# Designs tried in a protein design chat: VH-VL binders against Uncharacterized protein ycf23 (ycf23). Part 37

Target 1, 265 residues: Uncharacterized protein ycf23 (ycf23), of Porphyra purpurea (Red seaweed) (Ulva purpurea) (p51373)
Amino acid sequence: MTISSKISSDFDKQSALKVITGLNNFNIPQIKQMALASEIAKVTYLDIVADTDIIKEVESVSKIPICVSAVKSKELLKCQKTGVNILEIGNYDCFYEQGRLFHSEEIKLISKETRNLLPHATLCVTLPHILKIEEQVKLASDLQRIGIDMIQTEGKSTSISKTDHLSGMIQKSASTFSSTYTVSSKIRLPIISASGISSLTSPIAFLYGASGIGIGSNIRRLQDIGSMVIYIYEVQAAISSNHNIQQNINHSIQSSKISHQLIPY
Key: E = the ipSAE of ESMFold2; O = the ipSAE of OpenDDE; V2 = 0.75 times the mean of E and O plus 0.25 times the DockQ between their complexes.

## First folded at step 17 (VH-VL; framework fv_ecleralimab)

Design z3 (from z1 with light chain V96L; at its last fold request DockQ between E and O 0.74; V2 from the best seeds 0.85)
Fold by ESMFold2, fold request of step 20:
Structure z3 (fold): chain C 265 residues (1-265), chain A 122 residues (1-122), chain B 107 residues (1-107)
Amino acid sequence: as target 1 above (265 residues)
Amino acid sequence: EVQLVESGGGLVKPGGSLRLSCAASGFTFSEAWMYWVRQAPGKGLEWVGHIKDKEDGGTTDYAAPVKGRFTISRDDSKNTLYLQMNSLKTEDTAVYYCATYDELGYFAMDVWGQGTLVTVSS
Amino acid sequence: SYELTQPLSVSVALGQTARITCSGDNIGSYNVQWYQQKPGQAPVLVIYYDSDRPSGIPERFSGSNSGNTATLTISRAQAGDEADYYCQVWDSDTYLVFGGGTKLTVL
C-alpha cells in the first residue's frame, strides 16, 4: 500500500489535515476561497467532488494537493485521467438527508472496482455512520484486504442539532471519534476522523488513533478567506500542542535513562 | 466464451418443490456473485436473490416474496449455481434466469442464461 | 424499497431518435444499466454505468443520467430496435432494481 508522496509526510507524523468542500458542493466561488485558505494555511490537501471542471477551477488559484470524492468508480477514473491520484469513495452525508443510503456490500463493490481500475492510486474509503460499529469494523477489515490505502470515519448527530449547532458538532465529533478508536484497534490502515471536528476536539482524534482529520462545514460557514485561515490555524495549533506534550514526556523518560547510565563510570 | 445455462424448470403443483441449476463456464465462478432474476409471462424483470462468493462470506439475500421459501446455493467445484424452490405458488410462475457480471463492472449484469420456465399450476 | 419508473411505451419513426426515460429518487447517484429484450430471448445489456456501451452495441445507442432521471437514447432507429427496454440499478437495500419496462415500437 502506498500513500501519495504529496501527503504522506503529514500522515507519517500523525498531523494530516484535509479541508472537505463537500460531495454535493458545486459553489465555485466558495470552493476557490476554501482552496486559497487551505494553501495559505498549508493544509495537507483539499477534498472536492469528483468533477474535472471543479479540479481546473481549483488549480487556477491554488497548488494545494487535490483529493476527489465520489460514490461512483467511473467519476474517480475520469478525474484520475487528468492527473489527480488521491481518490475517495465517501463523504455520504449529503445523500443521507435525501434518503440515499450506502451499506457495506455496495461500498465493497465500488471499492474493489475502483482498486481494479486504479491499481496505483491512493484510495480512501469512508465508513458510513449509519452502520453499527461492528459492521464498520468488518467493512474496514474487508477494505484493507481489498487494498484500500486509508479509512475515513464520519459521525452523526441527533435531531436536536437543528437548533443548536454546537451540540450537533459535539455529537458528530464524539461519534466519529468512537468509530476511530474502535476501528484503529482492529486494522493497520491510516485513519482520518471527520465530521464536526473543531480546534477544541481535534486532539482527541489523534489520541484515539487517527493519522489525520477532516474539517468542512465549520469552514464553509465562514464568509471570507481570512476567517477561514484563522480557523485552520486554530486547528493546526491544537494538533501541534498535543504532539509537543507527548514529546516532552518522552524526553523526560530518556533523560532519566541517560542519568542512570552515567553511574557505570 | 462466458456462458450460463439454466436447467430444471418444469410444471409443478402449488405447494411443490423444484430445484434449478445454472452451469457456468468461461470465467472464474468462485470469485463472482451470482444472481437469480425471474420474469412472469408478459411482465417485467424481477430480482429473486443472489449469493456472494466465499471471500465475501458466501451469504445470500432474497426478495421479500420468496424469502423463507427459496434457497440459493453454489458448488464452486462444479461451477454450478442452484435455486431450491419450496412451497411454490402460482405467482412464482416465470422464466428464471441466472445472471452475473463479467469484465464491465460489478453492477452491470452482462452475462445471462437463456432461462428456464417454471410453471406452478393446479 | 427503491423503485424505478419507465413509460409503458414509446414510438419512433424509422430513422428518427427515440428517448426512453427511467425515473428514480437520486438515480444520478447510481450506475444505471439498460437492457434490450426481444420476444422469447434473454435480456441483452446495451448500456452500462449510465453511458458506456458493451462491445458489439452500435454507437447510436447512448445514455445519460443526472438528478432523478436516466435516459436511453437510440438515434437513427431501425426496425431491429423494436424491443422491450429495462433500466436497472444496484441498490444497497433492494439490490437489483429493474424498471417496469418500455416497449419501443418502430413505425
Scores: ipSAE 0.866, ipTM 0.938, lowest interface PAE 0.7, mean pLDDT 90
Fold by OpenDDE, fold request of step 20:
Structure z3 (fold): chain C 265 residues (1-265), chain A 122 residues (1-122), chain B 107 residues (1-107)
Amino acid sequence: as target 1 above (265 residues)
Amino acid sequence: EVQLVESGGGLVKPGGSLRLSCAASGFTFSEAWMYWVRQAPGKGLEWVGHIKDKEDGGTTDYAAPVKGRFTISRDDSKNTLYLQMNSLKTEDTAVYYCATYDELGYFAMDVWGQGTLVTVSS
Amino acid sequence: SYELTQPLSVSVALGQTARITCSGDNIGSYNVQWYQQKPGQAPVLVIYYDSDRPSGIPERFSGSNSGNTATLTISRAQAGDEADYYCQVWDSDTYLVFGGGTKLTVL
């Protein structure tokens, strides 16, 4: 129930960086790369799917704090026993394309179950972007009452951008910023802003009330540890630049030949 | 001992009304979502509707076939769940169960009544 | 609306293992429950949350859930296991979603 000192410190400094491997990511080599990159770059914590084997694999290569994500309380319970730092109900993005949606009521019930099972665990819950902002606020408030320790936003862009220009980068993260801003004004819990966050837009999240940011889609597209580290460094540099977005450019992403279109969900 | 006991079933003509009751005991009724599930003769289980606890707003949801005709309510002071059925149709003929979750989890119905038969016939 | 599909019937020889499947899109992301119903009786929960067993349910009953299929496994089938079995999930739209039921016959 208590956030670790290191993570809490990063939240207080509005510098927390979460690397998200993906709820449906079972690619062990890639996850290890991301873990190693995260370790090298000294990110705040790594988010992986709630899987004890994957946890073990990550722990074999990195000492970075671990967050596990799932949509079932039982899966989180199993992982909690391994000593992971954060348990998250969320990161639903992999389900949207498949037509699996999570609404407020289900999330609340899962949250209640999880808190009941794990009264002292650090719990995070993702707010679905499919919810209206007012619904997200309501859900966040309810989750706070339930005893959740932190919230993650996963906003969806209202328009599709096929460019890595400033406007495109903003479009990718605009929804999550809106969620972050509105929710942070109504609850006291730290908020992790995720979905569409880039090195350029990462400082903006904190201006809108985020305690940390989550990066996933872009880093998952990178092919080697070196590139991942460089990308993370760029994000960290942006975060540390006192929210000066004008001086920060996602060079590693922009210079790559990898397509960075919006996720179609 | 956790127990649910349905009552109020019987024979009714199409277009008629009937009110079912479910008496709960052995658990904190006021904190539980309560469900109605029905089963037509020789058919499977079908969700009818539910009512949330007061903490979750006490709101109700209904299956499409009964929406607008059935009303679920509860009296927490009496530990009783109700199903008001209006404008009954022949296809509403079924055994009606009240059900709820216990301590196993919110998504499983581990407590069931024995059901009460509602027959809608001319 | 979310739908669960079960085979209409499954037969198993006495002492053998019966497997009843429940299919649904991304059912692995749901907690799946299984209910046993004998004629003239109310349903009885035999498996909840994919693989957990309520008190009083024999260990012969087990469950699994992944991908698009959940499975109820009844090992060492007994005559008393003959019943209808229903899978169920909790969906945000229709809440209690039941499969069509499977009649298990013990031969």
Scores: ipSAE 0.916, ipTM 0.961, lowest interface PAE 0.5, mean pLDDT 93
ESMFold2, look of step 17: ipSAE 0.849; ipTM 0.927
ESMFold2 (binder alone), look of step 17: mean pLDDT 94; pTM 0.953
OpenDDE, look of step 17: ipSAE 0.884; ipTM 0.941
ESMFold2, look of step 18: ipSAE 0.843; ipTM 0.925
ESMFold2 (binder alone), look of step 18: mean pLDDT 94; pTM 0.954
OpenDDE, look of step 18: ipSAE 0.841; ipTM 0.914
ESMFold2, fold request of step 20: ipSAE 0.831, 0.835; ipTM 0.923, 0.925
ESMFold2 (binder alone), fold request of step 20: mean pLDDT 94, 94, 94; pTM 0.958, 0.955, 0.956
OpenDDE, fold request of step 20: ipSAE 0.913, 0.915; ipTM 0.961, 0.961

Design z4 (from z1 with heavy chain D102E E103D; at its last read DockQ between E and O 0.80; V2 from the best seeds 0.86)
Fold by OpenDDE, last read:
Structure z4 (fold): chain C 265 residues (1-265), chain A 122 residues (1-122), chain B 107 residues (1-107)
Amino acid sequence: as target 1 above (265 residues)
Amino acid sequence: EVQLVESGGGLVKPGGSLRLSCAASGFTFSEAWMYWVRQAPGKGLEWVGHIKDKEDGGTTDYAAPVKGRFTISRDDSKNTLYLQMNSLKTEDTAVYYCATYEDLGYFAMDVWGQGTLVTVSS
Amino acid sequence: SYELTQPLSVSVALGQTARITCSGDNIGSYNVQWYQQKPGQAPVLVIYYDSDRPSGIPERFSGSNSGNTATLTISRAQAGDEADYYCQVWDSDTYVVFGGGTKLTVL
């Protein structure tokens, strides 16, 4: 149940960076690129789908700490045996568009089941954005009681976000920051803020109580490892700028090259 | 031996009421979610509702067809599950089973009673 | 509401392999259970969590689940396997959901 020293250190420094490959991403070449980029940039850990073959592929190219995500305890159990660092129930993004929703009760049951099966594993659970803020807080509290080690928040998409990438990213970031702020005030667990976070908004998450941030969708849009590394560097630079919100945003806008390809300023 | 035994079934007129009981033995009843499932004659299995354990709040959920008419409750001191059925309809005619899980997980029902028949007829 | 679809009936020759499907949107993201029910008896869990067998269930019974289809496989079919089979999931909105059931006939 103990979070590794390196990850804990990054949480304490509010500099933890999680790279998310996607729960439905089985593109091994791309995952390897993301893993290599993460290794080069020295991110805190990489999140991949709970698949032992993919774990093996990632381990063949990188020594970066690995988090696996799934929605079934059995899948996580199988992966835990490989020695991965974090097991996550969540990253439900791929299910929403398909009409598959996860509510609090189901998540709690999966979490209880997983913790019972893996009493010493490091467990993370994603709070669905479909839940109201109050429901997210309640769920987070329950998860803390169940013995979950960390929480991830996610953003939500609106009709506008579907047609405008910039607006969508901002809206998603706003949502996850709101969740982060409210939840962090009610629980003691470290919180990973994810969904819609970029070099532009990454510094903001920590101001709202995040222990770390998760980035994925933007990285997945990049086609080569060099671009991925540069993007991660931009995010890390933004985080380390240690300026106020406005200064951080301005810094990100002025210094970013890759982000301009992803988010038009 | 883990066992569930339903009782209380019988013939009742439409609009009437009936209370079913399920006696549990062989496991820690108070820590288990309990389910009611029914099966109309010649038809499939249908979830009626469930009640959570006290640790999980002891709350209940019901299928749409019975919501507002049926009430599930439990007496942990007696290891007994109840189904209060009010405003009964002919379509409520079925064998009613109580079910739970033992050690396999929260999503499967590995323990079933033999069922009790409820017939709603004028 | 979430729905599970099963074929009404499946036939298998004695000693052969029977396959019963259960279809549902993204059923692969659910834990699927299978229940056997013989006439006048209560259901019996034969597969849980997609592919696991309860104690006492023969190895002839196996399960798989991916995408939109879960499958119960009964190898070396015996006369005693003739029964109704129901798939089941636990859904966030509708909670316990059963398929319509499949009548397996052993010829």
Scores: ipSAE 0.913, ipTM 0.959, lowest interface PAE 0.5, mean pLDDT 93
Fold by ESMFold2, last read:
Structure z4 (fold): chain C 265 residues (1-265), chain A 122 residues (1-122), chain B 107 residues (1-107)
Amino acid sequence: as target 1 above (265 residues)
Amino acid sequence: EVQLVESGGGLVKPGGSLRLSCAASGFTFSEAWMYWVRQAPGKGLEWVGHIKDKEDGGTTDYAAPVKGRFTISRDDSKNTLYLQMNSLKTEDTAVYYCATYEDLGYFAMDVWGQGTLVTVSS
Amino acid sequence: SYELTQPLSVSVALGQTARITCSGDNIGSYNVQWYQQKPGQAPVLVIYYDSDRPSGIPERFSGSNSGNTATLTISRAQAGDEADYYCQVWDSDTYVVFGGGTKLTVL
């Protein structure tokens, strides 16, 4: 029913950024590094697995606002009792690999139950990418009626391309952008686009109606806090510049042509 | 006091039809999803189907063995759940229960009727 | 089609601990219910959401759920615990799924 005051300003500005550690990530040292990097870069909030011990570990090193993710209302309730009030039903990707699927009916039951148990918490629900787009819109509408505060879109994520080319990144994130565009045209809730989003593609999410984005795997692969902070700053810079980007620009220019146009200061 | 009472069971020949009723009391029937579960003699519990409340669309889902033969409906003005069983087979012989959740959670069926026996026999 | 597997029977001596397993792929991602059924009676919910007890169910009934196995544990078994026990989940594709049932015999 309400968006936490800890994060609402960034959503109001359509500039929210969430760092996602992953539902199957129990690597405490890495999660702590991601939390510290997120705090230094002033990321809107950190999304971790719904685990009370991991919450304590993150809080031991960072004041970053915490969101917890689960697929069971009981796990979210346990975490809310520790003081965490930003909760998500979602991050289904580790289950897809194992043949465990989530469809609209189950998600609606979990969501309604969670809202009933926690009438004042900030609740976000991920729309499964396995649903047809029309079914995703119907589910989002039902979730709004249930009193969910935010919607997250996802796409199929496999491996990140090792090459620096636009087509690879667009292909990996195409389903989440399609969902964002279609859902934002029908629903008035804030939308978070996630899955395969990079600094290069992040402006597309906001042009398609997102109020925030989620990033994770590209940060998780970095070895140190400094590198994580730099990566996050690049994403934030791309978000800040989105008003100057034309929708029909879809290629990069050659680096050598850019380097020949130096302006001294 | 929350109660579910099934009725309408009996003996029927293969290919016949039967309509079961489940009278509900002590809770807000119109806001509950309702379930049919059956148990063949000496066998385990088997989900037959369910029907959603009006807010969730009032739609139904069925187990594969009964699709196209069984129809679940509800009358919220009478607090009554129905199971229309057509083209009955000997394999449909079972005690039929209606069930629902009360306050423990949507996945926890804590309210059950006592069941009604359907016997399909030549 | 999601399936749950239980042993057909479990025996326990009076006062001892019985464990009844329910196996299924990724069952840890589901909310698991356990029902007790005595002959000629409707099922009675004894554990819900993996480990919670309805009012009136004694603390000697407990549950756990992780990975591919959920377990119902009955400590200090009593003669009145002799019954059939069913595990159950709610699945997105198969909906309500029951295990095959386990007959608990108290010796």
Scores: ipSAE 0.853, ipTM 0.927, lowest interface PAE 0.8, mean pLDDT 88
ESMFold2, look of step 17: ipSAE 0.827; ipTM 0.913
ESMFold2 (binder alone), look of step 17: mean pLDDT 94; pTM 0.956
OpenDDE, look of step 17: ipSAE 0.885; ipTM 0.942
ESMFold2, fold request of step 20: ipSAE 0.838, 0.842, 0.831; ipTM 0.920, 0.923, 0.917
ESMFold2 (binder alone), fold request of step 20: mean pLDDT 93, 94, 94; pTM 0.956, 0.958, 0.958
OpenDDE, fold request of step 20: ipSAE 0.912, 0.909, 0.912; ipTM 0.958, 0.957, 0.958
ESMFold2, last read: ipSAE 0.819, 0.836; ipTM 0.914, 0.921
ESMFold2 (binder alone), last read: mean pLDDT 93, 94, 94; pTM 0.955, 0.959, 0.959
OpenDDE, last read: ipSAE 0.909, 0.909; ipTM 0.957, 0.957

## First folded at step 18 (VH-VL; framework fv_ecleralimab)

Design aa1 (from y2 with heavy chain M109F; at its last look DockQ between E and O 0.68; V2 from the best seeds 0.80)
Fold by ESMFold2, look of step 18:
Structure aa1 (fold): chain C 265 residues (1-265), chain A 122 residues (1-122), chain B 107 residues (1-107)
Amino acid sequence: as target 1 above (265 residues)
Amino acid sequence: EVQLVESGGGLVKPGGSLRLSCAASGFTFSEAWMYWVRQAPGKGLEWVGHIKSKEDGGTTDYAAPVKGRFTISRDDSKNTLYLQMNSLKTEDTAVYYCATYDELGYFAFDVWGQGTLVTVSS
Amino acid sequence: SYELTQPLSVSVALGQTARITCSGDNIGSYNVQWYQQKPGQAPVLVIYYDSDRPSGIPERFSGSNSGNTATLTISRAQAGDEADYYCQVWDSDTYVVFGGGTKLTVL
């Protein structure tokens, strides 16, 4: 495993949170706002498009750990040479809208190539939601064998109406949680659940076996850093509440071992 | 050092069969995916099909015009790729190349044979 | 089925710059290869992964890829550059896709 020390603690605690700016997002002012909000809120890391100019712009305003996403190993290698060592093959949603699909064979070839080029980098791969769940499990297993460090799940929406954002978000989160549950039962790698996750639904990801979550579209819609920080705090509060519930259950189990003494008559 | 050499081309009547071979040397053949590409006289390059390495399942994929008529196989003990061509049509007339990737990347075909001519004519 | 479109021919004067285009939907999301083929010969890889050159290919060969267009650029064109040129991608559904080819004529 080659998980970066910058992020490994949050994954070890099953509380990692990343902010995803989007693979087709080149809006530098917005990305810089998201980076600042992420740093203020102490998000685990920021996931941006693999673009060396955008990396420089983010680093000019923030020390947040950076992950770069691409679908081409060359773009990941180019960014790694600037010092970024958390890399992702994925975040395919923008391509699905354009009719560009990614299937297991292409993803495996890109992943093998990237691991060979970058033997020490932290590599995450997104499982396409267009794959059947059985195929997602097979791909995740193959990626583990290839030496990928983390898996990201994503969700699908069948909502046709543009006025029904909440329904689309609920469908995406249910889809990604199903993938998280099934994949986490079959492989050992840390899993990041993404797509449609909110403060309400974020605890479900961890119950289903995630080590972290990714949030993006709901933050991208916000117009200022303050609103972004508040949104992130809401998500973090939900994660902390779930973590506290788990700790309280463990503490209750431990504290229920009351010594009993036999009483003679 | 790295070489691919096709053989087995020739003249055949429509409906006939022919088997092409591609002898490989200078690289680890068993780990490579192997590709067949053809070029009709005066025309462009056309992917025919490919076969994966055994590690990746050893399965094949074919272009629509040849699916069901052509079969790709490999013999890793002989470092040889095969193309079995059945029910040949005049439109199958082409130079047939085998190709693969080396160290440049899985999507970059930097290794080509010199080709073998298949002529399907009555 | 994914398709790539190239012009049928391009002409360039000796010593000038030739540009050969390869058009495809979202081609910028693919690794684009370019092959040179002279009559009676096998194709030779001249550009891979959009802009990289194999060893032995002169620096006057360059490539770019963004949006819906990839371009092969040959600066200081020489008579020996006269050939057919093919672009190629690897697609998840169609697998290996070649463009129709472009005949480069050096005048």
Scores: ipSAE 0.840, ipTM 0.924, lowest interface PAE 0.8, mean pLDDT 90
Fold by OpenDDE, look of step 18:
Structure aa1 (fold): chain C 265 residues (1-265), chain A 122 residues (1-122), chain B 107 residues (1-107)
Amino acid sequence: as target 1 above (265 residues)
Amino acid sequence: EVQLVESGGGLVKPGGSLRLSCAASGFTFSEAWMYWVRQAPGKGLEWVGHIKSKEDGGTTDYAAPVKGRFTISRDDSKNTLYLQMNSLKTEDTAVYYCATYDELGYFAFDVWGQGTLVTVSS
Amino acid sequence: SYELTQPLSVSVALGQTARITCSGDNIGSYNVQWYQQKPGQAPVLVIYYDSDRPSGIPERFSGSNSGNTATLTISRAQAGDEADYYCQVWDSDTYVVFGGGTKLTVL
């Protein structure tokens, strides 16, 4: 129920960095590379699929806090017993391409079930980008009442960026920022902005009200640990260079009504 | 002991109405979503509709075939679930079960009534 | 709407292993339940959340779920296992979805 002191501190500083390996990533060598890179770069925590074997592999190379992601409470329960730090309902990216959608009602029920089973666990829930912004806000509010500890926003699916990767990444970033801004204005929970986040756009997330950011897709494309570490360093450097300017940007963002312009749903 | 007991089934003519009841005991009824499931003779199980708990808004949803004709309600003070069936059709002929979840979770029905038969026939 | 597909019938020899499949798009992302129904009786939950057994259900009953197929496995089939079996999921759009049911015959 209580977020660890280190993670909480990073949230408060708006410097939390989450590395996301992927909900459908069972490539142990790659996951271990990402874990080691995360350890070296001292990221806030690593997100992996809810799998006890993968947890063990990660723990063999890294001691950073671990978040496991799933869409079933029983999978999270199994992993919680191993001592992981965060349980997340979400990171639905892999399902969208397969036509599997998660709507508010199902997410709420999974969340309620998970919280009931694990009253003291740290729980994170991803807000689907397929939901309208008003629906995301409502869901976030409901999740807050359920007792969820943190929220993650996501951008549009990668299907849009197949023809133009850069454009797609920008679009993803735009949508997750819009969600982050709108949701953060309505709930008190820390928000992690994910999907399409890079060193270029990382600082923007915090300006939109994020407590942390999640990066994954770009790291997963890298072939070696060194490259991964360098990439993470770039993101961390970008974050550090743009602290404490949120108050100057919030008014402009609000006045522009960017949330309605960036989320077509 | 947790149990559900349906009642109110019988023979009715097409276009007629019938109200089914489901008496619940052995669990906190007011906190449970309650479901109606029916089964036509020789056919499979079919979701009819459900009603959420008051805490979750107490709203109802219905299967397309019964939408606009059937109404689900509940009286938490009486631990009773209701299914008001109007404009009944022959294809509504079925055993009607009330069902809910108890301790296993929200997605599995571990509690079923024995069902009540509704026959719609001229 | 989300749909679940089951074979109409499955036969198993006494003492052998029966497998009943339930197919659905990305069914592995759903919690799958299995119900046993004998003639003239209400359904009985035999497997929930893919592979968990309610109290009182024999260990001979097991379940798995991955990809597009969930499977109910009944080992050491007994005459009393002859029944209709239904798979079921809960979907936020269609809510409760049942498979068409499978008649298991024990030979």
Scores: ipSAE 0.840, ipTM 0.916, lowest interface PAE 0.7, mean pLDDT 92
ESMFold2 (binder alone), look of step 18: mean pLDDT 94; pTM 0.958

